VH-VL binders against Rho GTPase-activating protein gacY (gacY). Designs and how they scored, part 16

Target 1, 192 residues: Rho GTPase-activating protein gacY (gacY), of Dictyostelium discoideum (Social amoeba) (q54th9r528to719)
Amino acid sequence: APLEDVINRPDNPGEIPVLFEKGIAYLSRRGLQVEGLFRLSGANSQIKSLRQGFDQGEDVDLEDVEDVHTVAGLLKLYLRELPSPLFPFDLYSSFIEISKGEQTKPQKVESLKLLLSLLPPANKALSKHLFKFLGKVIENSSVNKMNSVNLSIVFAPNLLKDKEGNVMDAVADAQFVNQVVQLILDNINILF
Key: E = the ipSAE of ESMFold2; O = the ipSAE of OpenDDE; V2 = 0.75 times the mean of E and O plus 0.25 times the DockQ between their complexes.

## First folded at step 5 (VH-VL; framework fv_navenibart)

Design b3 (from t5 with heavy chain D31Y; at its last look DockQ between E and O 0.87; V2 from the best seeds 0.00; counts 0 for: pae E 2.6 > 2, grease 19.2 > 18.9)
Fold by OpenDDE, look of step 5:
Formats: sequence, structure tokens, C-alpha cells
Structure b3 (fold): chain C 192 residues (1-192), chain A 122 residues (1-122), chain B 107 residues (1-107)
Amino acid sequence: as target 1 above (192 residues)
Amino acid sequence: QVQLVQSGAEVKKPGSSVKVSCKASGGTFSYYAMNWVRQAPGQGLEWIGQIIPIFGTANYNAKFQGRVTITVDKSTTTAYMELSSLRSEDTAVYFCARGPYYDWESGYFDYWGQGTTVTVSS
Amino acid sequence: DIQMTQSPSSLSASVGDRVTITCKASQDISSYVAWYQQKPGKAPKFLIYAASSLQSGVPDRFSGSGSGTDFTLTISSLQPEDFATYFCQQYDSYPYTFGQGTKLEIK
């Protein structure tokens, strides 16, 4: 379901999907100092089951999940399964242009700030919560080994997608997608 | 077309180490998990571990933890598997096998190397 | 670790036969199962993923089914080139594990 539809569900009282609210809360308590957070995979069947539970509006308790990588995987799965990426298709070229551009980093950050302001409200809210949380992950990178580079690698393909892109285009743009997401991660305090 | 070409057969003594290489070509390298799987004579397949080149960090089967090291050279798109303290039970054909990464439901292996026979004998 | 148990360990069949190989997981792994074909002296060949999705280029006489703990590979009409050993594999969680294999021999 589209992000906006999920947020507007009667069983979703907050500004972000309950899945993310609970997931971020869980990982903030249990996952910040776990090596390879978001890099390592959890149990796929459990992730799928959890996703289905949330989709069905069940009161899913993530506290019953023992493996933090399962919850991390749940968040990644959700982002990947969005019908439109968190950063919408129509903004893809703009993000890529920022990455490819010859502007200085501060100029690119300003461009990102403008671009992020164009996100739909639901996307803005989820982006804010996601990246602020990822900022906490990065703060613990000395232990969890997930710096902005590694997190960009993990999340960039799930955040930015070319709607009409083929495999070759995706490969060609991969470095730029990663770079722009890393730039966001490096400037969370400014952008969010 | 994706190809995985492995190094040649090895004969080793117990207690020694072996390092097998797997050269990948015809596709992307950094974003696909490179797995190592072995098969003892007449036996099934056993997953040893994997590495995602872009991260440079390997994940191992606990059975081999402490004895196996999986590495990559991104410049040559080559993955390596080093197994130390070799035992007769380590005699097997060792395969490198590529698996998708960004697809979390794709922990299968779509491309395989030709295999490297490692024989451990006194 | 998740154990994958195949049955039978071996079977003999004739060209044209319908062949069924079963794989049982020690726990519910949804549909995170792949199947491989291996011929002597060769690497395994990727056949099926997600329990029932046929890899591109694989003949449609091959099919997979199942979910949870019980999985099946079926060859609807056995061809001469199909005599080989078949393996199931789970990729639900680490460590990835394989069935012990099913050797399909010509009768």
C-alpha cells in the first residue's frame, strides 16, 4: 500500500507507519550497538510474517523478536516494497543530478534541503524519523561498524529508484544514488 | 554473461592452509554476495560463508568460524576463501557462488564457479 | 541450524516419467527454498527460487511447490539430460543449508 494510505489507516495514529515507530523504538533500545546492523540479514520468514501482521493491522509486538536483524530487515523490507520509493520516482533525476553535479558540498546540501522539502508530507515524516534514527546508528558506528557509507549502501537502493530504469541504468547510477544518500546521512542535523 | 572462474586443484597436508580464488566477470561484483560452498566426496553441499564486496565484511557459518577467512579484491573482482588448520574432513570441492544482495528474499545462488578440489592428506 | 531433509536419497526412473522429490525443513521457512541440479563433476545449476519460481532458461517441465516445511520439486516428463543429483536449499536464515541430495538415475 502507498505510504500515505498506510499512515491514514485508522489503526495508524501517528505520522509514520506503526511498523517504523515500533521498529525504530525497538532498534534504539536493542540494535544501536550491534555490529552490522542493517547489513546483516535476519530470518526472512519471520520478517515476512511480521510484515504481514502489520499489513493486517495486527498489534504486533516486536519485543518478542530476539534477533535485532529481523527487525532491521523488516524496516528495509517495508521501504523496498513501497509502491513508490520514499524518495518518489519523479524526484529521482533531481537527486541524481545533485550527486553528479560539480557544486560544492555545501551547495549540494542546500539543493538537497530544497529537494527534500518537495517530498509529500507522509514521505517527509517518515524520512525525518528514519534519518534521525540512522543518525543514532552512525553515532554508534565505532561499535556497530555502520557508518554513513555503509548505511548509504544499504538504504540508497531502497530509497531512490528510477521508475523506468533498467538493470544497466541502475548499475550505472548506483554510485550516485549511494553518494547522495550518504550526503544526506552526513548532514542529518541540517536537513532534518 | 556472468562467469566465476576458480583457481586450480590443491593438495595439502593436515594442519596447513589453503586459499582458493574466484574471479568474477561479466557483471557487477561489489553489490552481490559471494558465497563459498563445499562438497565432500559423495556428500551434500555445505555453506561456508559469504562476503559482500562493497562492505568487505564476511559472514561465516559458525562451524568454520576461526578457521576460515573470506576476502575480496574489488580491483580484480576476485573473491578468496582461506581455510586453515586443514583436516582430512576438509577434503572437498569448494565452490564460489554468487547470490543477490539487495533482494532480501534471494539468498539463493544463481551463478557458480567450476569448483576447486582441495585434498587434505598426509 | 535449519535442517533440510530430502526424500528419496535416490530413485530410478525412465524417460517420460513424472518424478517428484521432496524436501522437509526442520522449521517453517515460508517459501525461502531454492532447488539445484548437479551433474557429476559440475557445479550445481540454479533451477528454482522462492519454492516455486522457475529460473529463466530452465525448462518448464521443472516445477516447485510448497510452503512452510514441505517442499517439492517435480519433473513432469523426465528427459535424458535430467538425470542428475538435485538439492534443495533454504535461505530463510543463516547459515544457509542444503538437503543431502537426491540422485536421479536412469532405470
Scores: ipSAE 0.854, ipTM 0.926, lowest interface PAE 0.5, mean pLDDT 95
Fold by ESMFold2, look of step 5:
Structure b3 (fold): chain C 192 residues (1-192), chain A 122 residues (1-122), chain B 107 residues (1-107)
Amino acid sequence: as target 1 above (192 residues)
Amino acid sequence: QVQLVQSGAEVKKPGSSVKVSCKASGGTFSYYAMNWVRQAPGQGLEWIGQIIPIFGTANYNAKFQGRVTITVDKSTTTAYMELSSLRSEDTAVYFCARGPYYDWESGYFDYWGQGTTVTVSS
Amino acid sequence: DIQMTQSPSSLSASVGDRVTITCKASQDISSYVAWYQQKPGKAPKFLIYAASSLQSGVPDRFSGSGSGTDFTLTISSLQPEDFATYFCQQYDSYPYTFGQGTKLEIK
């Protein structure tokens, strides 16, 4: 389902998907000190089952989930399966050009601020919640070992993709996609 | 063409260690998971662990935790597996196997090395 | 750990036969199963992922099916090059585990 449709469902009272709201709450309580958060895999079948529960409007209780990596995987799966990525297809080239460009980091951050302002309202809201949470993960990186570099590698393919891209193009672009996401992660307070 | 080329056969004494190498070519080394799988003579396959080279950290089957170290040298596109405190039941063919990291179907192995026979005998 | 139980452990068949190999998981793993072919002295060869998705370059006489706990590999018309050992593998959860193998021999 498109993100706009999800946030307008009767079973979704907030401005972001209830899946994300519950997932961020769970990970804020139980995940910030866990080594390899978002990098290590959870149980794939459980991730899919939880996703299906949310999609069907069920009142899913994440507190039953023992494996933190399963909830982290659920958030990544949701982002990956959006019909239009959180950072939409038509902005992909613009994001890539920021990382490829010769501008200074402050200039690139100003370009990112402008580019993020072009996101649809639902995408902005979800981005704000996600990146503010990822800021907390980075603050705990001495324990969880997930700094902005590591998180960019994990999240970049789930946030940005080329509509017509193949596997070789995605691999070739990976460094630039990772770099622009890292720049966002390094500047959360300015951007969000 | 993706190729995984492993180091040659080794004969080891109980209590010693072995280090097997796996050189990757024809793909992006950093962005795929490199796995180690062993096969004892006439037996099935057993997953030992994996490393994703861009992170440089490994994840192990608990059965081998404390005895195995998986590492990577990105400059030579080579993964290594070292197994210590060898015993006769560690006699096996050791395979490196590659799989995608960024896919929810990740965890299968699309390319395999030729295997390295490790024999542990007194 | 998730146990994968493969049956039969071996079977004899003739060229042209339809062959079915079964794999049962100790718990629901959705469709997170791969299948491999291994010839003596060789590395395994990747055939199928996601229970039923055939890898590019694998002949379409190979097919996979199943979801949950029960999975099947089928070879619709056995060829001489198909005599090998076949393994299923779950990749639902760490540690990844394999079935014990099915040796397919020529009659």
Scores: ipSAE 0.487, ipTM 0.804, lowest interface PAE 2.6, mean pLDDT 90
ESMFold2 (binder alone), look of step 5: mean pLDDT 91; pTM 0.944

Design b4 (from t31 with heavy chain D31Y; at its last look DockQ between E and O 0.68; V2 from the best seeds 0.00; counts 0 for: grease 20.3 > 18.9, SAP .526 > .496)
Fold by ESMFold2, look of step 5:
Structure b4 (fold): chain C 192 residues (1-192), chain A 121 residues (1-121), chain B 107 residues (1-107)
Amino acid sequence: as target 1 above (192 residues)
Amino acid sequence: QVQLVQSGAEVKKPGSSVKVSCKASGGTFSYYAMNWVRQAPGQGLEWIGQIIPIFGTANYNAKFQGRVTITVDKSTTTAYMELSSLRSEDTAVYFCARTPYYDFSEYFDYWGQGTTVTVSS
Amino acid sequence: DIQMTQSPSSLSASVGDRVTITCKASQDISSYVAWYQQKPGKAPKFLIYAASSLQSGVPDRFSGSGSGTDFTLTISSLQPEDFATYFCQQYDSYPYTFGQGTKLEIK
């Protein structure tokens, strides 16, 4: 389902998918001190079952999920399966050009601020909630071992995709996709 | 075309350590997991653990926790498995095997040729 | 840990036979099962993922089915090159585990 359709459902009163709202709340309470959060795998069958419950509009209660990595996997799976990525196809080249360019980091951050302002309202809202939460994960990186580099590797292929190809198979593209996401993660307070 | 080439056979004494290498070549996959699996003579397969090369961190089967270390050298695209405090029951063929992507696809699509490790006094 | 129990442990068959190998998981793993073929002295060869999806280059006489806890591998018309040991593997959650194997022997 497109993101705009999900947030307009009667069972979705907030500005982001209820799946993300509940997932971020769960991980804020139970995940910030967990080593390898978002890097380690959860139970694939449980992630699939939880996703299906949310897709069907069921009132899914994440508090019964014992494995933190399963809830983290649920968020990753949602982003991966969006028909249009959180950072839309038509902005992919613009994001990549920032990481390839020779500008200073402050100049790149200003360019990122402009690009993020061009996101559709639903995408912008979800991005704000996601990256603010990832900022909390980074603040706990001495314990959870997930700094901006590690999180960029995890999230880049779930956030940005070239419509014409598989960005995860291209070494040069993957490097620049990771780098631009890392730059966002290093500047969350300025960008969001 | 992905190829995994492992180091040669080892004969070891009880109480020592062994380090097996697995060099990956071909393909463009930067997000795979490299796994180690062993097979004792005439027996089934046992997963030892994995490393995701881009992160450089490993996850282990609890049965081997404390005796095994899995590492990677990204510059040579080589994974290593070191097993310490060897016992006769560690005699096995040790395989490296990769997944096509590090999450949601944890089946082993390419395997190394295997490294025979014999532990005898 | 999720235990994978294969049946039978060995099977004697002739060329042209239809054979079925079963694998039972100790808990619901949806369709997160793979199947492998292994010949003596060789590494396992990947056949099937997601319980029923054939890997490219695997002959269509091989098929897989199942969901939940019960899974099958079927060879519809056995060929001489199919005499081997077959393993199922779950990839639902850590630690990843294999069935004990089913040795398919020539009768």
Scores: ipSAE 0.580, ipTM 0.830, lowest interface PAE 1.8, mean pLDDT 90
Fold by OpenDDE, look of step 5:
Structure b4 (fold): chain C 192 residues (1-192), chain A 121 residues (1-121), chain B 107 residues (1-107)
Amino acid sequence: as target 1 above (192 residues)
Amino acid sequence: QVQLVQSGAEVKKPGSSVKVSCKASGGTFSYYAMNWVRQAPGQGLEWIGQIIPIFGTANYNAKFQGRVTITVDKSTTTAYMELSSLRSEDTAVYFCARTPYYDFSEYFDYWGQGTTVTVSS
Amino acid sequence: DIQMTQSPSSLSASVGDRVTITCKASQDISSYVAWYQQKPGKAPKFLIYAASSLQSGVPDRFSGSGSGTDFTLTISSLQPEDFATYFCQQYDSYPYTFGQGTKLEIK
């Protein structure tokens, strides 16, 4: 379901999907010090089950999940399965241009700030919560080994996609997709 | 077309180490992990571990933890598996095999031709 | 670890026969099962993923089914090139594990 539809569900009282609200809460408590957070895979069947639970509006309790990588996987899966990426298709070229551009880093950050302001409200809210949380992950990178580079690798392909892109285009843009997401991760305090 | 080409057969003595290579070429762009799987004569397949090249970090089957090291040279798109303290039970054909990573579906879509490792006194 | 148990370990069949191979998981793994074909001296060949989805290029006579703990690979009409050993594999959780294999021989 589209992100906006999920947020507007009666069983979703907050500004972000309950899945993310609970997931971030869970990982903030249990996952920040775990090596390879978001890099390592969890139990796929459990992830699927959790996803289905949330989709059906069940009161899913993530506290029953023992493996933090399962919850991390749940968040990644959700982002991947969005019908439109968290960064919408129509903004893809703009993000890529920022990465490809010859601007200075501060100029690119300003461009990102403007671009992020163009996100739909639901996307903006989820982005804020997601990246603020990922900032906490990065703060613990000495232990969990997930710095902004590694997190960009994990998340970038699921956050930013070319709707009309082919394999060749994806290959060509891959580094720029990663770079722009890393730039966001490196400037969370400014951008969010 | 994706191809995985492995190094040649090895004959080793117990207690020694073996390092097998797997060079990947012709692949479509994707985020993947390179896995190592072995097959003892007449036996099934056993997953040893994997490495995600873009991260440079490996995940191991606990059975081999401390005895196996999986590495990658990104410049040559080659993965390596080193197994130490070899035993006769390590006699097997060792395969490298690629798995998708980002799609949460880690089945082995492409395989190397295999490397026979024989451990004997 | 998740155990994958195949049955039978071996079977003989003739060209044109319908063949069914079963794989049982020690726990519920949803549909995270793949099937492989291996011929002597060769590497396994990827056939099916997600229990039922055929890899591109795999003949339609191959099919997979199942969910939870019981999975099945079916060859609707056995061809000469299908005589081989078949393996199931779970990719639900680390460590990934395989069935012990089913050797399909010519009767």
Scores: ipSAE 0.823, ipTM 0.915, lowest interface PAE 0.6, mean pLDDT 94
ESMFold2 (binder alone), look of step 5: mean pLDDT 91; pTM 0.931

Design b5 (from s13 with heavy chain F104E Y108P; at its last look DockQ between E and O 0.61; V2 from the best seeds 0.00; counts 0 for: pae E 2.7 > 2)
Fold by ESMFold2, look of step 5:
Structure b5 (fold): chain C 192 residues (1-192), chain A 122 residues (1-122), chain B 107 residues (1-107)
Amino acid sequence: as target 1 above (192 residues)
Amino acid sequence: QVQLVQSGAEVKKPGSSVKVSCKASGGTFSYYAMNWVRQAPGQGLEWIGQIIPIFGTANYNAKFQGRVTITVDKSTTTAYMELSSLRSEDTAVYFCARGPYYDEWSGPFDYWGQGTTVTVSS
Amino acid sequence: DIQMTQSPSSLSASVGDRVTITCKASQDISSYVAWYQQKPGKAPKFLIYAASSLQSGVPDRFSGSGSGTDFTLTISSLQPEDFATYFCQQYDSYPYTFGQGTKLEIK
């Protein structure tokens, strides 16, 4: 389902998908000190089952999930399966040009701020909640071992996709996709 | 097309170690996991562990009890598996095998090396 | 660890036969099963992923089915090149595990 449709469902009272609201809440309580958060894999069948429950409008209770990596995987799967990526197809080249550009990092951050302001309202809301949470993960990186470089590698393929590509492999621009996501992660307080 | 070429056969004594290499070529830049799988003579397949080269971190089957180390050299696109404290039951063909890296897809192996025979005997 | 149990351990058949090989998981793994073909002295060849999805270049006579705990590989009209050992593999959870194999032989 499109993101805008999900947030308008009667079983979704907030401005972001309830899947994300519950997932972020779970990981804020139980995941910040867990080594390899978002990098290590949960059980694929359990992730799929949880995803299906949310898709069907069920009141899914994540408290019963023992493996934090399953909830982290659920959030990644949701982003990956969006019909339009969180950073939409029509902005892909604009994001890539920021990382390829010869501007200074402060200039790139200002360009990112403007580019993020162009996101649709639902995408903007979800991005804010996601990246503010990822900021907390980075603050705990001495224990969880997930710094901005590691998180950019994990999240870049789930956030930005070239419209031509529906391959699981990375393309020639992968380094630039990772770099722009890392730049966002390094500047969360300014951008969000 | 992706090719995985492994190092040659080895004969080892009990208590020693072996390091097998697996050079990947012919692929585009991608997220992937490089896996190591062994097959004892006349037996089934056993997963040893994997490395995800973009992170440089490895995950292991607990059965190997810290005897295994999997590494990668990204500059040469070569993965390595070192198995120490060799026992006679470690005699097997050792394969490297590659598959995509995503939670839903991590695990299926679409490209395999030719195998490296390791014989442990005194 | 998730145990994968294949049946039968060997199977005798003629060219043109329809054959089935089964694989049972010790717990629900949804559809996270792959199938491989292995000929003597060779590396396994990838056939099927996600229980039923055919890898590119695999002949259409191969098919897979199942979900949960019970999975099947079917060859609809056996060809001479299909005599080999077949393995299922779960990739639901670490450690990944394989069935013990099914040897498909000429009757």
Scores: ipSAE 0.453, ipTM 0.781, lowest interface PAE 2.7, mean pLDDT 88
Fold by OpenDDE, look of step 5:
Structure b5 (fold): chain C 192 residues (1-192), chain A 122 residues (1-122), chain B 107 residues (1-107)
Amino acid sequence: as target 1 above (192 residues)
Amino acid sequence: QVQLVQSGAEVKKPGSSVKVSCKASGGTFSYYAMNWVRQAPGQGLEWIGQIIPIFGTANYNAKFQGRVTITVDKSTTTAYMELSSLRSEDTAVYFCARGPYYDEWSGPFDYWGQGTTVTVSS
Amino acid sequence: DIQMTQSPSSLSASVGDRVTITCKASQDISSYVAWYQQKPGKAPKFLIYAASSLQSGVPDRFSGSGSGTDFTLTISSLQPEDFATYFCQQYDSYPYTFGQGTKLEIK
């Protein structure tokens, strides 16, 4: 379901999907010190089950999940399954251009700030919560080994997608997608 | 066309180490998990571990933890599996096998190397 | 670890026969199962997902079914090239695990 539809559900009182609200809360308590957070896979069947639960509007309790990687996987799955990426298709080229451009880093950050301001309200809210949380993950990178580079690798392909792209284009753009997401991760305090 | 080509057969003594290579070609290397699986003579398949080249960090079957090291050379798109403190029970054909990572986080092994026979005998 | 119990360990069949191989997981793994074909001296070859998703180039006489704990690989009409050993695998959780194999021999 579209992000807007999800947050407008009666069982979703907040500005972000309850899945993320609960997931971020869970991982903030249990996952920040776990090596390979978001890199390592959890139990796929459980992730699927949790996803279905949330999709059906069930009161899912993530506290019953023992493996933090399962919850992390749930968040990634949600982002991947969005009908439109968190960073919408129509902004893909703009993000890529920032990455490809020869501007200075500060200039690129300013460009990102403007671009992120163009996100739909629901996307903007989820982005804020997601990246602020990922900032906490990065703060613990000495232990969990998930710095901005690694997190960009994990999240970039799920955040930015070319709607009309083919496999070759995706491969060609991969480094730029990663770079721009890393730039966001490196400047969370400025951008969000 | 994706191909995985492994190094040749090895004969080792107990207590020694073996390092098997697996060169990948014909596809993306960094975003797929490279798995290592072994098969003892007449036996089933046993998953040893995997590595996602772009991360450079491996995940291991606990059975082999501390004795196996999986690495990659991204410049040559080659994965390596080193097994130390070899025992007779380690005699097997060792396979590298590519699996998905990004799209499915896990999945079946769609391409396999030809296998490397490792014989451990005194 | 998740155990995959495959049955039978071996069976004999004739060309044209319908063959069924089963795999039972020690816990619910949804549909995260794959099947492989292995011929002597060769590496395993990926065939299908549990939900009958065929790998490119795999004949449609191969089909997979099952969910939860019980999975089945079916060959609708056995061909000469199908005599081999078949393995199931779960990729639900680490460590990935395989069934012990089913050797399909010519009768």
Scores: ipSAE 0.821, ipTM 0.914, lowest interface PAE 0.5, mean pLDDT 93
ESMFold2 (binder alone), look of step 5: mean pLDDT 90; pTM 0.935

## First folded at step 6 (VH-VL; framework fv_navenibart)

Design e1 (from b2 with light chain A50D L54R; at its last look DockQ between E and O 0.79; V2 from the best seeds 0.76)
Fold by ESMFold2, look of step 6:
Structure e1 (fold): chain C 192 residues (1-192), chain A 122 residues (1-122), chain B 107 residues (1-107)
Amino acid sequence: as target 1 above (192 residues)
Amino acid sequence: QVQLVQSGAEVKKPGSSVKVSCKASGGTFSYYAMNWVRQAPGQGLEWIGQIIPIFGEANYNAKFQGRVTITVDKSTTTAYMELSSLRSEDTAVYFCARGPYYDFESGYFDYWGQGTTVTVSS
Amino acid sequence: DIQMTQSPSSLSASVGDRVTITCKASQDISSYVAWYQQKPGKAPKFLIYDASSRQSGVPDRFSGSGSGTDFTLTISSLQPEDFATYFCQQYDSYPYTFGQGTKLEIK
């Protein structure tokens, strides 16, 4: 389902999907010190089952999930499966031109601030919650081993993609997609 | 198209270590998990661990943790598995095996090296 | 660890026969099962992923089915080249584990 439709459902009282709200809360309590958070795989069958529960509007209780990597995987799966990516298709070229461009890093950050301001309200809200949480993950990187470089590699393919791209194009562009996401992760407080 | 070529057979004494290499060609290297799997004579298959080269961090089957180190050299597109404190039970064929593009939902092995026979002679 | 138990451990059949190999997981693993064929002295050959999806280049006489805990590999009409050992593998959770194998022999 489109992100706008999900946040307008009666079973979704907040400004972001309940799945994300519960997942971030879970990982804030239990995941920040876990090595390889977002990089290591959880239980694939359980991720699928949890996703289906949220899709059907069930009151899913993540408290019962023992493996933090399963909840991290749930968040990644949600982002990947959005019909339009969190950073929409029509902004893909704009994002990637920032990483390819010859501007200084401060200039690129100013361009990112403008570009992020153009996100639809639902996308903007989810981005803010997600990236503020990822900032906490980075603050704990000495223990969890997930710095901005590692998180950019994990999240970039789940956040933005070329509408016409295939796996070969995605591999060829991965450097630039990762770089722009890393720049966002390095500047969360300025951008969000 | 993808090819995995492993180093040659090894004969080792108990207590020593062995390092097996696996060179990948015919595709990109950095985003595909490289796995190590062994097979003792007449036995089934046992997963040892994996590394995704772009992250540079390995994760291991607990049975081998403490004795195994899996590493990569991205410049030569080569993965390595080193097993220490060898014992006769470690006599096996050791395979490298590549999974699909990095994803949390894909842990099958679509390409395999030819295998490296390691014999631990008591 | 998730245990994968194959049945039977060995099987004799003739060219042209239909055979079925069963694999049972110790817990629900949805469809996260792969199947491999291995001939003596060779590396395993990848056949099937996601319980039923056939890898490109695998003959259509090979099919997989199942979900949850019970999975099958079926060869609809055995050919001489199909006599080998077959393994199932779960990739639901670390560590990845294999069944003990089913040796398919000519009768």
Scores: ipSAE 0.632, ipTM 0.850, lowest interface PAE 1.5, mean pLDDT 91
Fold by OpenDDE, look of step 6:
Structure e1 (fold): chain C 192 residues (1-192), chain A 122 residues (1-122), chain B 107 residues (1-107)
Amino acid sequence: as target 1 above (192 residues)
Amino acid sequence: QVQLVQSGAEVKKPGSSVKVSCKASGGTFSYYAMNWVRQAPGQGLEWIGQIIPIFGEANYNAKFQGRVTITVDKSTTTAYMELSSLRSEDTAVYFCARGPYYDFESGYFDYWGQGTTVTVSS
Amino acid sequence: DIQMTQSPSSLSASVGDRVTITCKASQDISSYVAWYQQKPGKAPKFLIYDASSRQSGVPDRFSGSGSGTDFTLTISSLQPEDFATYFCQQYDSYPYTFGQGTKLEIK
């Protein structure tokens, strides 16, 4: 279901999906100092089961999950399965151009700030919560080994996608997609 | 097509270390998990650990944790498995095996090396 | 760890026979199961993934089925080149684990 439809459900009281609300809360308590957070896979069958529970509007309790990588995997799965990426298709070229451009890093950050301001309200809210949380993950990178580079590798393909879906173009743009997401991760305090 | 070529047979004494190499060619290296699996004589298969080269960090079977180190050299598209404090029970054929693209999180092995025989004897 | 109990350990069959190998997981692992074929002195060969998806190039006589805890590899009509040892593998969670293997011999 589209992100906007999910947050407008009667069983979703907040501005972001309840799945993310509970997931971020869980990982903030249990996952920040776990090596390989978001890199390592959790129990795939459990991730699938949790996803189905949330989709059906069940009151899922993540506290029953012992493996933090399962909850991390659930968040990644949600982003991947969005019908439209968290950063919408119509903004893809603009993000890529920032990465390809010859501007200085400060100028690129200003351009990113403008682009992020163009996000739909639901996307903007989820982006804010996600990246602020990822900032906490990065602060603990000496222990969890997930710096901005590694997190960009994990999240960039699931945040920015070309609607045409040409495999060759996707491969060609991969480095730029990673770079622009890393730039966001390196400047969270400025952008959010 | 993807090809995995491993280093030659090793004969080691107990307490020593062995380092096996696996060179990948014919495809992308950095974004696919490289796994190590061993098979003792007449026995089944045992998963040792894996590494995704782009991350440079490995995860291991707890059974081997502390004795095994998995690394990669991206410039030569080669993966390494080093096992220390060798015991007679470590005598086996060691395989490198490629997993799927890292974003798919599927843990099957589509391509295998030819295997490296490691014999531990006094 | 998840245990994969494979049965039988060995079986004898003739060319043209229908052969069935079973793998039982110690817990529900959905469809995250692969099957491999191994011949003496060789590396395992990838056959089936996601319990029932056949790898490209694998003959149609090989099929996989099952979900949850019970999984099956079936060879509909055994060919001379099919005599080998077969392994199931789960990739639901770390560490990845294999069945004990089934040696398929000529009757």
Scores: ipSAE 0.872, ipTM 0.930, lowest interface PAE 0.5, mean pLDDT 95
ESMFold2 (binder alone), look of step 6: mean pLDDT 91; pTM 0.939

